VHH binders against FERM and PDZ domain-containing protein 2 (FRMPD2). Designs and how they scored, part 32

Target 1, 301 residues: FERM and PDZ domain-containing protein 2 (FRMPD2), of Homo sapiens (Human) (q68dx3r342to642)
Amino acid sequence: RDLCVVLLNGQHLEVKCDVESTVGAVFNAVTSFANLEELTYFGLAYMKSKEFFFLDSETRLCKIAPEGWREQPQKTSMNTFTLFLRIKFFVSHYGLLQHSLTRHQFYLQLRKDILEERLYCNEEILLQLGVLALQAEFGNYPKEQVESKPYFHVEDYIPASLIERMTALRVQVEVSEMHRLSSALWGEDAELKFLRVTQQLPEYGVLVHQVFSEKRRPEEEMALGICAKGVIVYEVKNNSRIAMLRFQWRETGKISTYQKKFTITSSVTGKKHTFVTDSAKTSKYLLDLCSAQHGFNAQMG
Below, E stands for the ipSAE of ESMFold2; O stands for the ipSAE of ESMFold2 at other seeds; V2 stands for 0.75 times the mean of E and O plus 0.25 times the DockQ between their complexes.

## First folded at step 16 (VHH; framework vhh_etentamig_d1)

Design ko1 (from r6 with Y104S I106S Y110S; at its last look DockQ between E and O 0.01; V2 from the best seeds 0.00; counts 0 for: pae O 23.9 > 2, framework grips, placed apart)
Fold by ESMFold2, look of step 16:
Structure ko1 (fold): chain B 301 residues (1-301), chain A 124 residues (1-124)
Amino acid sequence: as target 1 above (301 residues)
Amino acid sequence: EVQLLESGGGLVQPGGSLRLSCAASGFTFSSYGMSWVRQAPGKGPEWVSGIDTSGGSTYYARSVKGRFTISRDNSKNTLYLQMNSLRAEDTAVYYCARGGSETSYSDEGSFDHRGQGTLVTVSS
């Protein structure tokens, strides 16, 4: 039996496992292959509706595998079992990461999250980050470049929504001009500057999950952002999210769940804020994620 | 009231050394992780080094690793930064920070920055 793990560099790793194998066994194999030493920041996740859900290490693969995977000794169909190696815990400063490979993984995930629009920032920063990624891969602007022969595809560096607003041609010209005017950087140095810029973003390290209002129209879309600092409540309209409430951990009296409901109680006012999720399993997941992020925050001091 | 007072800055030649100290008061020093953060002229803040509550774990920015050493003396409520092999690019105001962060948020909460800073100038 085989499953596919997608690494942050885009590589698809085939992992051979028993029917009774756990997520932890796969995680150990994958992180050993990737030569990762600082493992506490990482986890294995599955993707549902463009959101990543982290799995517990003791979870058995047969309990989460797609239909028919257990009976197949070898993959012979388009129905693959796919997991993702992702960063679950984000440090406030890249300098807290002791190994360069760990910092590179943070760069790769943040770059992917920018391109796939899971991490929001304004147009000026999006262009800056695109140029930094270009510098990480190519270094200096090619000095013998002819103006009519582009050296990069805009889709690899700039999110689709910005390309739509500016047009592909204008993005190509603007990024090329910014690259030509930029200081010489290559490889890790450009990646570290990318990390410094992204670490100052309001949504840095924020794990966003869709929820719904309990006491407003049921079709009203909202989101919870869970991170080391606490919980952020967003209102979502027209593919845009606006932060409405922020709960630092010290302002959070308790978090509880009941069926599909997830409730935050303010320790300052005593007021309860209740949200509806798609399942009791999702509500429990969000509670556990809050506990894990709170514990991580305590370790950073 | 939380108070962090940095000292030990000054003018030094390239390759020289300085030792910064930070006197802490108004809180239980041994219960908090501590950091050094610097800000060069015309630049944004840059995290330099961090240390856990006991001093058992220390962390460094790549630009200073091998040259700088962070330490603490919980009996004296004091944080230290030994800076060796100084370079012109180390010129900055150095701040002592509680909780290991600097933010532009001004949020009530974690990652407080309380010191006034001490200027380090490295020049030929």
Scores: ipSAE 0.000, ipTM 0.112, lowest interface PAE 19.5, mean pLDDT 81
Fold by ESMFold2 at other seeds, look of step 16:
Structure ko1 (fold): chain B 301 residues (1-301), chain A 124 residues (1-124)
Amino acid sequence: as target 1 above (301 residues)
Amino acid sequence: EVQLLESGGGLVQPGGSLRLSCAASGFTFSSYGMSWVRQAPGKGPEWVSGIDTSGGSTYYARSVKGRFTISRDNSKNTLYLQMNSLRAEDTAVYYCARGGSETSYSDEGSFDHRGQGTLVTVSS
């Protein structure tokens, strides 16, 4: 039996599994292949609706596999089973990471999250991050650009929404000019500056999940951001999210679930904030994610 | 007996468009909010879009907003989904579902009836 694990560098790793293999067994195989030693920050996730859901190591693969994967060892693309190696726990400063390979993984995920618009920042920072990624890959501006040839594809460095607002031509020119004027910076040094910039973002390390207001029609789309520092409540409008409430862990009294409902009780005001999820499974997942992030905060700060 | 019959699915290239229809019978169509839900092979159901009883308010999942348009014609007891700028990730069986009332305190059972579904495949 095969499953595909997508690594942060874009590699698709085929992992051989027994019928009763666990997520933990796959995780160990994948992290050993990738030569990762600081494993505490990573997990395996599946994707649903462009959101990542982390799996417990004890979970049996047959419980989460697509139809047909468990019963037949047939190799068919219809039933491809894909998991993702992702960072679940984000350190407050990259200096807490002991190995350069771990810092590289943080860089890769943050870059991907910027490009796929899971991590938002303003236009000026988006351009800066694009240039830093170019510097990490290409170093200094190529002096042989006397023929005005593009040396990069804008979509690989700048999110689509910014390209649409500025046009591809303007993005190409702006990023190229910023790259030309930049000081020498290459490889890991450019990646570290990328990390320094992203660590300053309000949504750094925030795992965002769609929720809704309590049942009524119309239902308003909302989101919860769960991170080491606490929980952020967003209102979602026009495909954009606005932070409405923030709960540090010391300000949360209780988190509870009932069927599809997820409730945070403020220890400061005593007020209850209830959200609706798509299933009881999702509500339980969000509770467990909060517990895990709170525990990480207590250990790592 | 409540009946919901989806149609309009098919094979389309990326960037293309399709229009899904859902014919409703066995209940007062204009009295219920309606939704589209999709399910890709081997995955759980995903809510796509919803519309109130009159068609005055429409709602979209983040993944489809700006590309899909839900509408209804209460005189024909028909729900529609116009899907534009289709992507490979939109490949799924699409179901229409009868939504719950705004007065419900629980989302469980809000979609108490759905049809047999219509397959949409987006591939080259």
Scores: ipSAE 0.000, ipTM 0.083, lowest interface PAE 23.9, mean pLDDT 80
ESMFold2 (binder alone), look of step 16: mean pLDDT 81; pTM 0.820

## First folded at step 17 (VHH; framework vhh_etentamig_d1)

Design ab1 (from aa3 with H113P; at its last look DockQ between E and O 0.94; V2 from the best seeds 0.74)
Fold by ESMFold2, look of step 17:
Structure ab1 (fold): chain B 301 residues (1-301), chain A 124 residues (1-124)
Amino acid sequence: as target 1 above (301 residues)
Amino acid sequence: EVQLLESGGGLVQPGGSLRLSCAASGFTFSSYGMSWVRQAPGKGPEWVSGIDTEGGSTYYARSVKGRFTISRDNSKNTLYLQMNSLRAEDTAVYYCARGGSETYYIDEGYFDPRGQGTLVTVSS
């Protein structure tokens, strides 16, 4: 049987496996193909409702596969079962990454998260990051023939929401001018500056998941941001999220789940903060993600 | 006045089995979900398993799933943990606790054992 794994460079890999294969077996095959050495930061995830959920290496593929995948050997059904190679654990500084290929993967995911608006930042930073991505791919501003001639598709470098607010023409002009005025940068040097900018963002390394308030009527949409430093609570309005509470691990006594409920108990106030998820499975996933991120933070001394 | 009395621990070889019991008093046992929490020497508390008020839903930490079975008898105010295929890593003091919620303890002080626990030692 076949499944599709989407790599961070956009490549789709078809992986041959049997029904008893585990996520770990697929992960090993994919990372070997990609020649990755520093594997501890990466995981395989599935996507549900625009959110990524990481899988344990011991999980059997048949447990998570769509219906019919088990019964159709030798059929091409790759569009039916898709996993994603993603970064689960984000280092505080890219200098902790020993291999250029690992830093390149961080760059690719952060760029994609910016473009797909999973990682938010202000307009000026978005334009700066777009220019850095151009420099990573093309180097200096091209001087050929016409000064304002388009040489890139704005959608490949700037998120759609900013293009809508500024118009594609204005984005083209401003990015081109910023590129023209920028210092000569190419490849890895531009990627490192991209990483430097993004790792200072408040949402760097934050894995965001939808939750709902237990208290208010009707239940208002919220989100939890889980990262190496702790948990962030957001209110979500008009597809924008606003940080309302932050819990560093040292300010957290315990995290509990019961059915669809996820509760954080503050060690500073003793107060319990309860959120509702779409399922008991999601609540447990979020608790396990907190445990993993807390453990990663402790090891990142 | 709430009292939880754990028993059934002991020394066993790897691969062996033990059955732990927890006698509850001082509260309406059937109104509470219950958990087992263990603490290995030099380690913080680790939630092991939980059960709802009627025993219809059971929950397990990944480290014990498939090997341990939680149960309860509300007529006897007693919680049980059947531990099979024991490993050295299961060596710990085992406590029962009110609340069936799976819990990750960041601050050790947020686990409040009501009993003395029962020691399980797995060694060859």
Scores: ipSAE 0.693, ipTM 0.859, lowest interface PAE 0.6, mean pLDDT 88
Fold by ESMFold2 at other seeds, look of step 17:
Structure ab1 (fold): chain B 301 residues (1-301), chain A 124 residues (1-124)
Amino acid sequence: as target 1 above (301 residues)
Amino acid sequence: EVQLLESGGGLVQPGGSLRLSCAASGFTFSSYGMSWVRQAPGKGPEWVSGIDTEGGSTYYARSVKGRFTISRDNSKNTLYLQMNSLRAEDTAVYYCARGGSETYYIDEGYFDPRGQGTLVTVSS
């Protein structure tokens, strides 16, 4: 009752737990329910300010639960506790995933991240991905269609920002025409092509978190992208992020945290690059995330 | 010239305890946070624990939290690490380092030990 876990297919799973329950216990329950076998890519996360933060298995739920969660079992959902099953580690090629269900989960998350604009790409690729998602669900373009009743809802396949730029009507027409002209591709085959396209994107597998420059300016928003290949520094302006620096792991000597500061030391230049986070907890999280992603990269390579 | 001299290592059985010491010279010890960093055979350096200048804040890697205690005596220019409930995976050479920041070493050359370290071996 008191803990909700959102699965990648959109299902909300209600999990009953004790005050002593850990994140690991919940993870095991939800992954068993979802019949997942390749568990090393997944984690449970909470959402803060539109960002996902992954939790350690040994973390006790009472330490992360909203205020009052453990004290009011008789009241209905006044302080909902929600976690998300998410992919933390992204393989470089979908062929490394041994089970079809695992590839399906990667597809679901990447599709959702495209729609919610956590993963950016250009208009042509957005339309292509929308058509691939249509093919995964419908296969070929419907042979008999009523013109006054579209067979799909544009918002389910194309991000809102592109719909705003092109208009809903133009998006509907273009996606339908591209679907009509596409080769026969359905189900898992369409999902695999979706994966093939997304794994080539610059931001594939990049976990993005807001940071600030050390001098903090109202006009300059920054972000760090942490992934298997290293760390990317973004400047953020008008909801658009531009990569300014890239630190591959082999170009990185060390990463340090102290209070709210997060510092990357380049092994190429010896130069230190310092960013400020909203809390010491966030700085520690980012360091641990870098450690985890670096370790994953070593195993995958 | 900054110099750090580690001592107190040895052979101990699983579940045992050891106390490491680090004698510091060549800098104003009380002005710097300090850390312990260990390096297991064939592995890169791993930050273990850190402490601020006054000893009021201490920090620990997850692998040692609850088992290890870092402390310092600024009057003696000495850093300590009390290690309890030792496990085989704690086997390593232990170094002290200037700086209390938690650090993840990607390039082993960016850990620059100033002393020889002290070997801790946990074996039945």
Scores: ipSAE 0.663, ipTM 0.846, lowest interface PAE 0.7, mean pLDDT 88
ESMFold2 (binder alone), look of step 17: mean pLDDT 80; pTM 0.824

Design ab2 (from aa3 with R98K; at its last look DockQ between E and O 0.88; V2 from the best seeds 0.00; counts 0 for: unsure alone 64.7 < 65)
Fold by ESMFold2, look of step 17:
Structure ab2 (fold): chain B 301 residues (1-301), chain A 124 residues (1-124)
Amino acid sequence: as target 1 above (301 residues)
Amino acid sequence: EVQLLESGGGLVQPGGSLRLSCAASGFTFSSYGMSWVRQAPGKGPEWVSGIDTEGGSTYYARSVKGRFTISRDNSKNTLYLQMNSLRAEDTAVYYCAKGGSETYYIDEGYFDHRGQGTLVTVSS
């Protein structure tokens, strides 16, 4: 049996496995293929409604596979089983990553998350990050003999929503001018600066999941951001999210789930904050994610 | 006043079994889900298992799933935990708790246990 694993460089890897294989077996095969040595930051996830959900190593593939995958030796378009290699745990500083290949993976995911608008930042920073990605690939601004024609496609470096607001022509001009005025960087040096900039973002390392208020109208969308530092509660409007509450782990007494409900109990106020998820499975996933992120934070010191 | 009295702990070798009991009083036992929570030496509380009001739904932490079985007898106001295939890592004081919700304790003071618990020691 076959499944597809999408790597952070965009490669689609076909993995052959037994019907009774586990997620852990696939993870080991994929990370070995990619020559990754610092494995603790990574996991395999499936995508549901544009959100990634990480899988436990012990989970059998047949439990999560699409209908018919177990019986068919060759995949069809409707039976394609796709998983994603993603970073689950984000270090506070890229210097904690020992290998250049690991730092490259962080760069790739952060760049992709910026372009796909999973990680938000202001227009000025978006343009800076686009230039840094351009420098990572091309180095210094090209010689004058190319200045009259575009040397890059804006969609590869700048998110679509910013291109719509500024127009492609204005983005091309602004990014080109910023590239021309930038210091000499390319390759890993530009990637490191990209990492340095993204580490400062408020949503760096935040895993965002849709939830709903227990006490509000159903049309009002909320989200939880779960990260090494704690939990962020967002109100979501017009495809934008605004942080309403933050619970650092030291400010949190306990987290509980029952059915579709997810509850945070503040250790500062003693108050309970309850959110509704789409399923009991999602509520338990969020609890487990909080536990994992809290544990990761403890080992970071 | 809620009172929960745990019993049945003891010393057992790895691979052995024990059955814990929790006698409940001071509230309508059958109206509440119940949980077992354990605390290993030097560690914070860890939710182990939960059960709904009638025993129809049971829940387990991954570390114990397949080895432990939670049950209740509403006619005797008693909660049980059958522990099989015990490991050294199961060594802890075991408490029962009112409420069936799976819980992750960050501040150990937010586990308000009502009894002394019952000590389970798994030693080879």
Scores: ipSAE 0.695, ipTM 0.851, lowest interface PAE 0.6, mean pLDDT 88
Fold by ESMFold2 at other seeds, look of step 17:
Structure ab2 (fold): chain B 301 residues (1-301), chain A 124 residues (1-124)
Amino acid sequence: as target 1 above (301 residues)
Amino acid sequence: EVQLLESGGGLVQPGGSLRLSCAASGFTFSSYGMSWVRQAPGKGPEWVSGIDTEGGSTYYARSVKGRFTISRDNSKNTLYLQMNSLRAEDTAVYYCAKGGSETYYIDEGYFDHRGQGTLVTVSS
């Protein structure tokens, strides 16, 4: 049987496995192919409703594969089995990463998350990051070439929502001018500055998942942001999220789940904050993710 | 008010079995889900298993699933934990708790145990 794994550089790897293969076996094969040595930051995830869900290494592939994958390897009109190599644990400073290849993976994911609008920041920073990505690929401003026609496609560097608000022509001009005026940076040096800018963003390293309020009628759409520092509670309106509450781990007494309910108990106020998820499996996943992020924070402290 | 009395702990070799009991009083036992929570030396509380009011749904931490079985007898106000294939890492004081929710404890003070617990030691 065949499994597709999407790497952060956009490559799609075909991995041969059998019914008894585990996520861990696939992870080892994929990370060996990518020559990654600092493996503790990475995991394999599946995508559900535009959210990534990380898998435990002992999980057997047959328990998560789409229907039809187990039956026959026909590869026609069947649902394909796709996993994603993603960063699960985000260091507070890129200097903690020992290998340039690891820093490159962080750059690739953060760039993709900005372009796909899973990581938000203001317009000025979006333009700055676009220029840094352009510098990572092209280096210095190519005056000779640019004066007659565009040397880049705006959609490769700037998220679609900003292009729509500014128009493609204005984005092209603004990014080109910023590139012309910027200091000379190439390849890894531009990527490192990209990392420096993104690691300072409020939502850097935050894994966002949809939840709903227990106490409002109808249930208000909300989101939980789970990261090394703690949990962020968002209210979601018009596909936009606003942070309402923040719980550092030291401000959290316990986290509980029962069926579809997920509850945070504050050690500061003593209050319980309960959210509703789409399934008991999701509630369990969020509790396990909190446990993992809390443990990572203790190791990095 | 709520009183929970754990018993059945002891010293066993790896691979051995024990059955823990918890006698409950001070509340309507049949109206609440119940849990087992353990605390290893030098570590914080760890939720182990939970059960609903009638015993129809049971839940287990990944570390014990397939080895431990939670059960209850509402006529005797008693909660049980059958522990098979015991390992060294199962060594802990075991407490029963009112409520069936799986819980991750960040602050130890947020596990308000009602009894002294029962010590399980797994050693060769």
Scores: ipSAE 0.694, ipTM 0.859, lowest interface PAE 0.6, mean pLDDT 88
ESMFold2 (binder alone), look of step 17: mean pLDDT 80; pTM 0.827
ESMFold2, look of step 18: ipSAE 0.687; ipTM 0.850
ESMFold2 (binder alone), look of step 18: mean pLDDT 81; pTM 0.838
ESMFold2 at other seeds, look of step 18: ipSAE 0.652; ipTM 0.834

Design ab3 (from aa3 with Y59W; at its last look DockQ between E and O 0.94; V2 from the best seeds 0.73)
Fold by ESMFold2 at other seeds, look of step 17:
Structure ab3 (fold): chain B 301 residues (1-301), chain A 124 residues (1-124)
Amino acid sequence: as target 1 above (301 residues)
Amino acid sequence: EVQLLESGGGLVQPGGSLRLSCAASGFTFSSYGMSWVRQAPGKGPEWVSGIDTEGGSTWYARSVKGRFTISRDNSKNTLYLQMNSLRAEDTAVYYCARGGSETYYIDEGYFDHRGQGTLVTVSS
């Protein structure tokens, strides 16, 4: 059987595996191929509804594969089994990462998350990050550049929503001018500055998942952001999320799940905050993710 | 007055088995889901297993799934935990609690146990 794993550099890796193979076996093969040594930050995830869900290493692939995968590819079947190598645990400072290849993977994921609008920030920071990505790839502004001619495609560096608001021409001009005026940075040095900027963002390292209000009208969409520092509760309207509540771990008494319900009990107020998920599996996943992130936070101090 | 009385703990070798019991009184037992929660020396509470009001649905922490079995007898107001293939890391005081919800405790004060628990020691 065949499985596709998408790496952070965009490479699609075809992995051959037995029906009884586990996620852990695939993870080991993929990380060995990528020469990664600091493995504890990474995991394999599947995508559902534009959200990533990390898999346990013990999980058998046949339990999560799309229908038809176990029966071998049929002539007309298009059910592809795709997993993603992603960062699950985000360090508070890139200096905690011992290997440059690990820092490069953090850069790649954060850049992708910015471009795919999974990680939000204001327009000025988006432009700055685009310039830093250009510097990482090209170094200084090209001396031989015809000033109005593009040397890069804007969509590779700037999110589509900002390109639409400013127009592609304005984005090209603004980013080129900022690149021309920037100090000299090269490859990894530009990537480290990219990391420095992104790690200051409020949503850095936050894994966001859709939930719904238990007590409000069911039409109101919410989200939970789970990260090393705790849990963020968002209200979602028009594909825009606003943080309503924040629970640091020291402000949290316990987290519980029952069927489709996910409940946070505040140690500050004593109040219970309950959310509805699409399945008992999702509720359990979110509790396990909280446990994992809380444990990771304790390791960092 | 809600009372929960745990029993059945003891010393056992790795690979051994024990069956814990929890006698409930002071409330309508069949109206509540129930859980087992354990606390190892120097550690915080760890939810182990839960069961619904009728016993039709059961849940387990990953660390014990496949080795432990929760059950209940509503006619005797009693909750059980069958523990097989015991390991050293299962050593803890075991408590029963009202509520079947899987729970991750961050603040230990949010585990309101009613009994003294029953000590399980797994030692070679």
Scores: ipSAE 0.644, ipTM 0.836, lowest interface PAE 0.8, mean pLDDT 88
Fold by ESMFold2, look of step 17:
Structure ab3 (fold): chain B 301 residues (1-301), chain A 124 residues (1-124)
Amino acid sequence: as target 1 above (301 residues)
Amino acid sequence: EVQLLESGGGLVQPGGSLRLSCAASGFTFSSYGMSWVRQAPGKGPEWVSGIDTEGGSTWYARSVKGRFTISRDNSKNTLYLQMNSLRAEDTAVYYCARGGSETYYIDEGYFDHRGQGTLVTVSS
């Protein structure tokens, strides 16, 4: 059988596998194809409701595949099996990454997350990151540029929501002017500056998942951000998230799940903070993700 | 006073079996879900398995699923853990605890065991 793995450079790999194949086998094949050396930061994920859920290496593909993948596809079903190679563990500083190809993967994912609005930052930083991505691809502002003729498509560098607020024309002009005034920088050097800027963002390396308050009014959407440093609790309002609480690991006594409920017990206050997820599987996933991120934090140094 | 008395540990070879018991007193046993939690030498507590008040639902850590079976007898105020296909990695002091929720312990002080536990050693 075949499944599609989407790489961070946008390449779609068709991977041949058996019904008995595991996620780990696919991961090894994909990372070998991509010549990745520093594998501990990466994982395979599936997408559900615009969120990525990482898979354990021992998980059998048949347990997560769309209906019909184990047998002949039904004519009326759309049962394409797609996984994503993603970064699960984000280093605190890009200098900890030993290989340039690994740093390039971090750049690619962070750029995509900015464009797809999974990683939020203010308008000024969005424009700066767009210029850095331009520099990575084109280097210095093209000296022979015809002033009114664009050399790039704004949608490739600036998130759609900002383009809508500023208009495509204004974005084109402002990014071009910022590029023209920028210091000489291209290729890997521009990518490293992109990484330096993004790693300073409050939501750098934060894996965000929708949850709901324990209140009887489920209209109050919330999110949990799980990262190497701990857990962040967000309120979600107008497609914008606002950090309400932060729990560093040293401020956390334990994390528990029961059915759809996920509970953090603070070691500072002694209080329990409970959130409702869409399923018992999601609650357990979040507990396991916390365990993994906590372990990564200890070994990152 | 809440008391939990673990027993049934011992030395066993890899692949062997043991059955642990936990005698409960000082509280209404049937009103609480229960768990087994283990602590290997030099390691923090690790939740192993949980069971609801009636025994209708059971939960297991991935490391023991399919090898261990939790059960309870509310008429005897006793919790059990049947351990099969034991491995060296299962070597630990085993404690029972009130509460059936799967738990990840970050601060060891948040595992408030009431008994001394029972030592299981898996060695050739």
Scores: ipSAE 0.682, ipTM 0.853, lowest interface PAE 0.6, mean pLDDT 88
ESMFold2 (binder alone), look of step 17: mean pLDDT 82; pTM 0.839

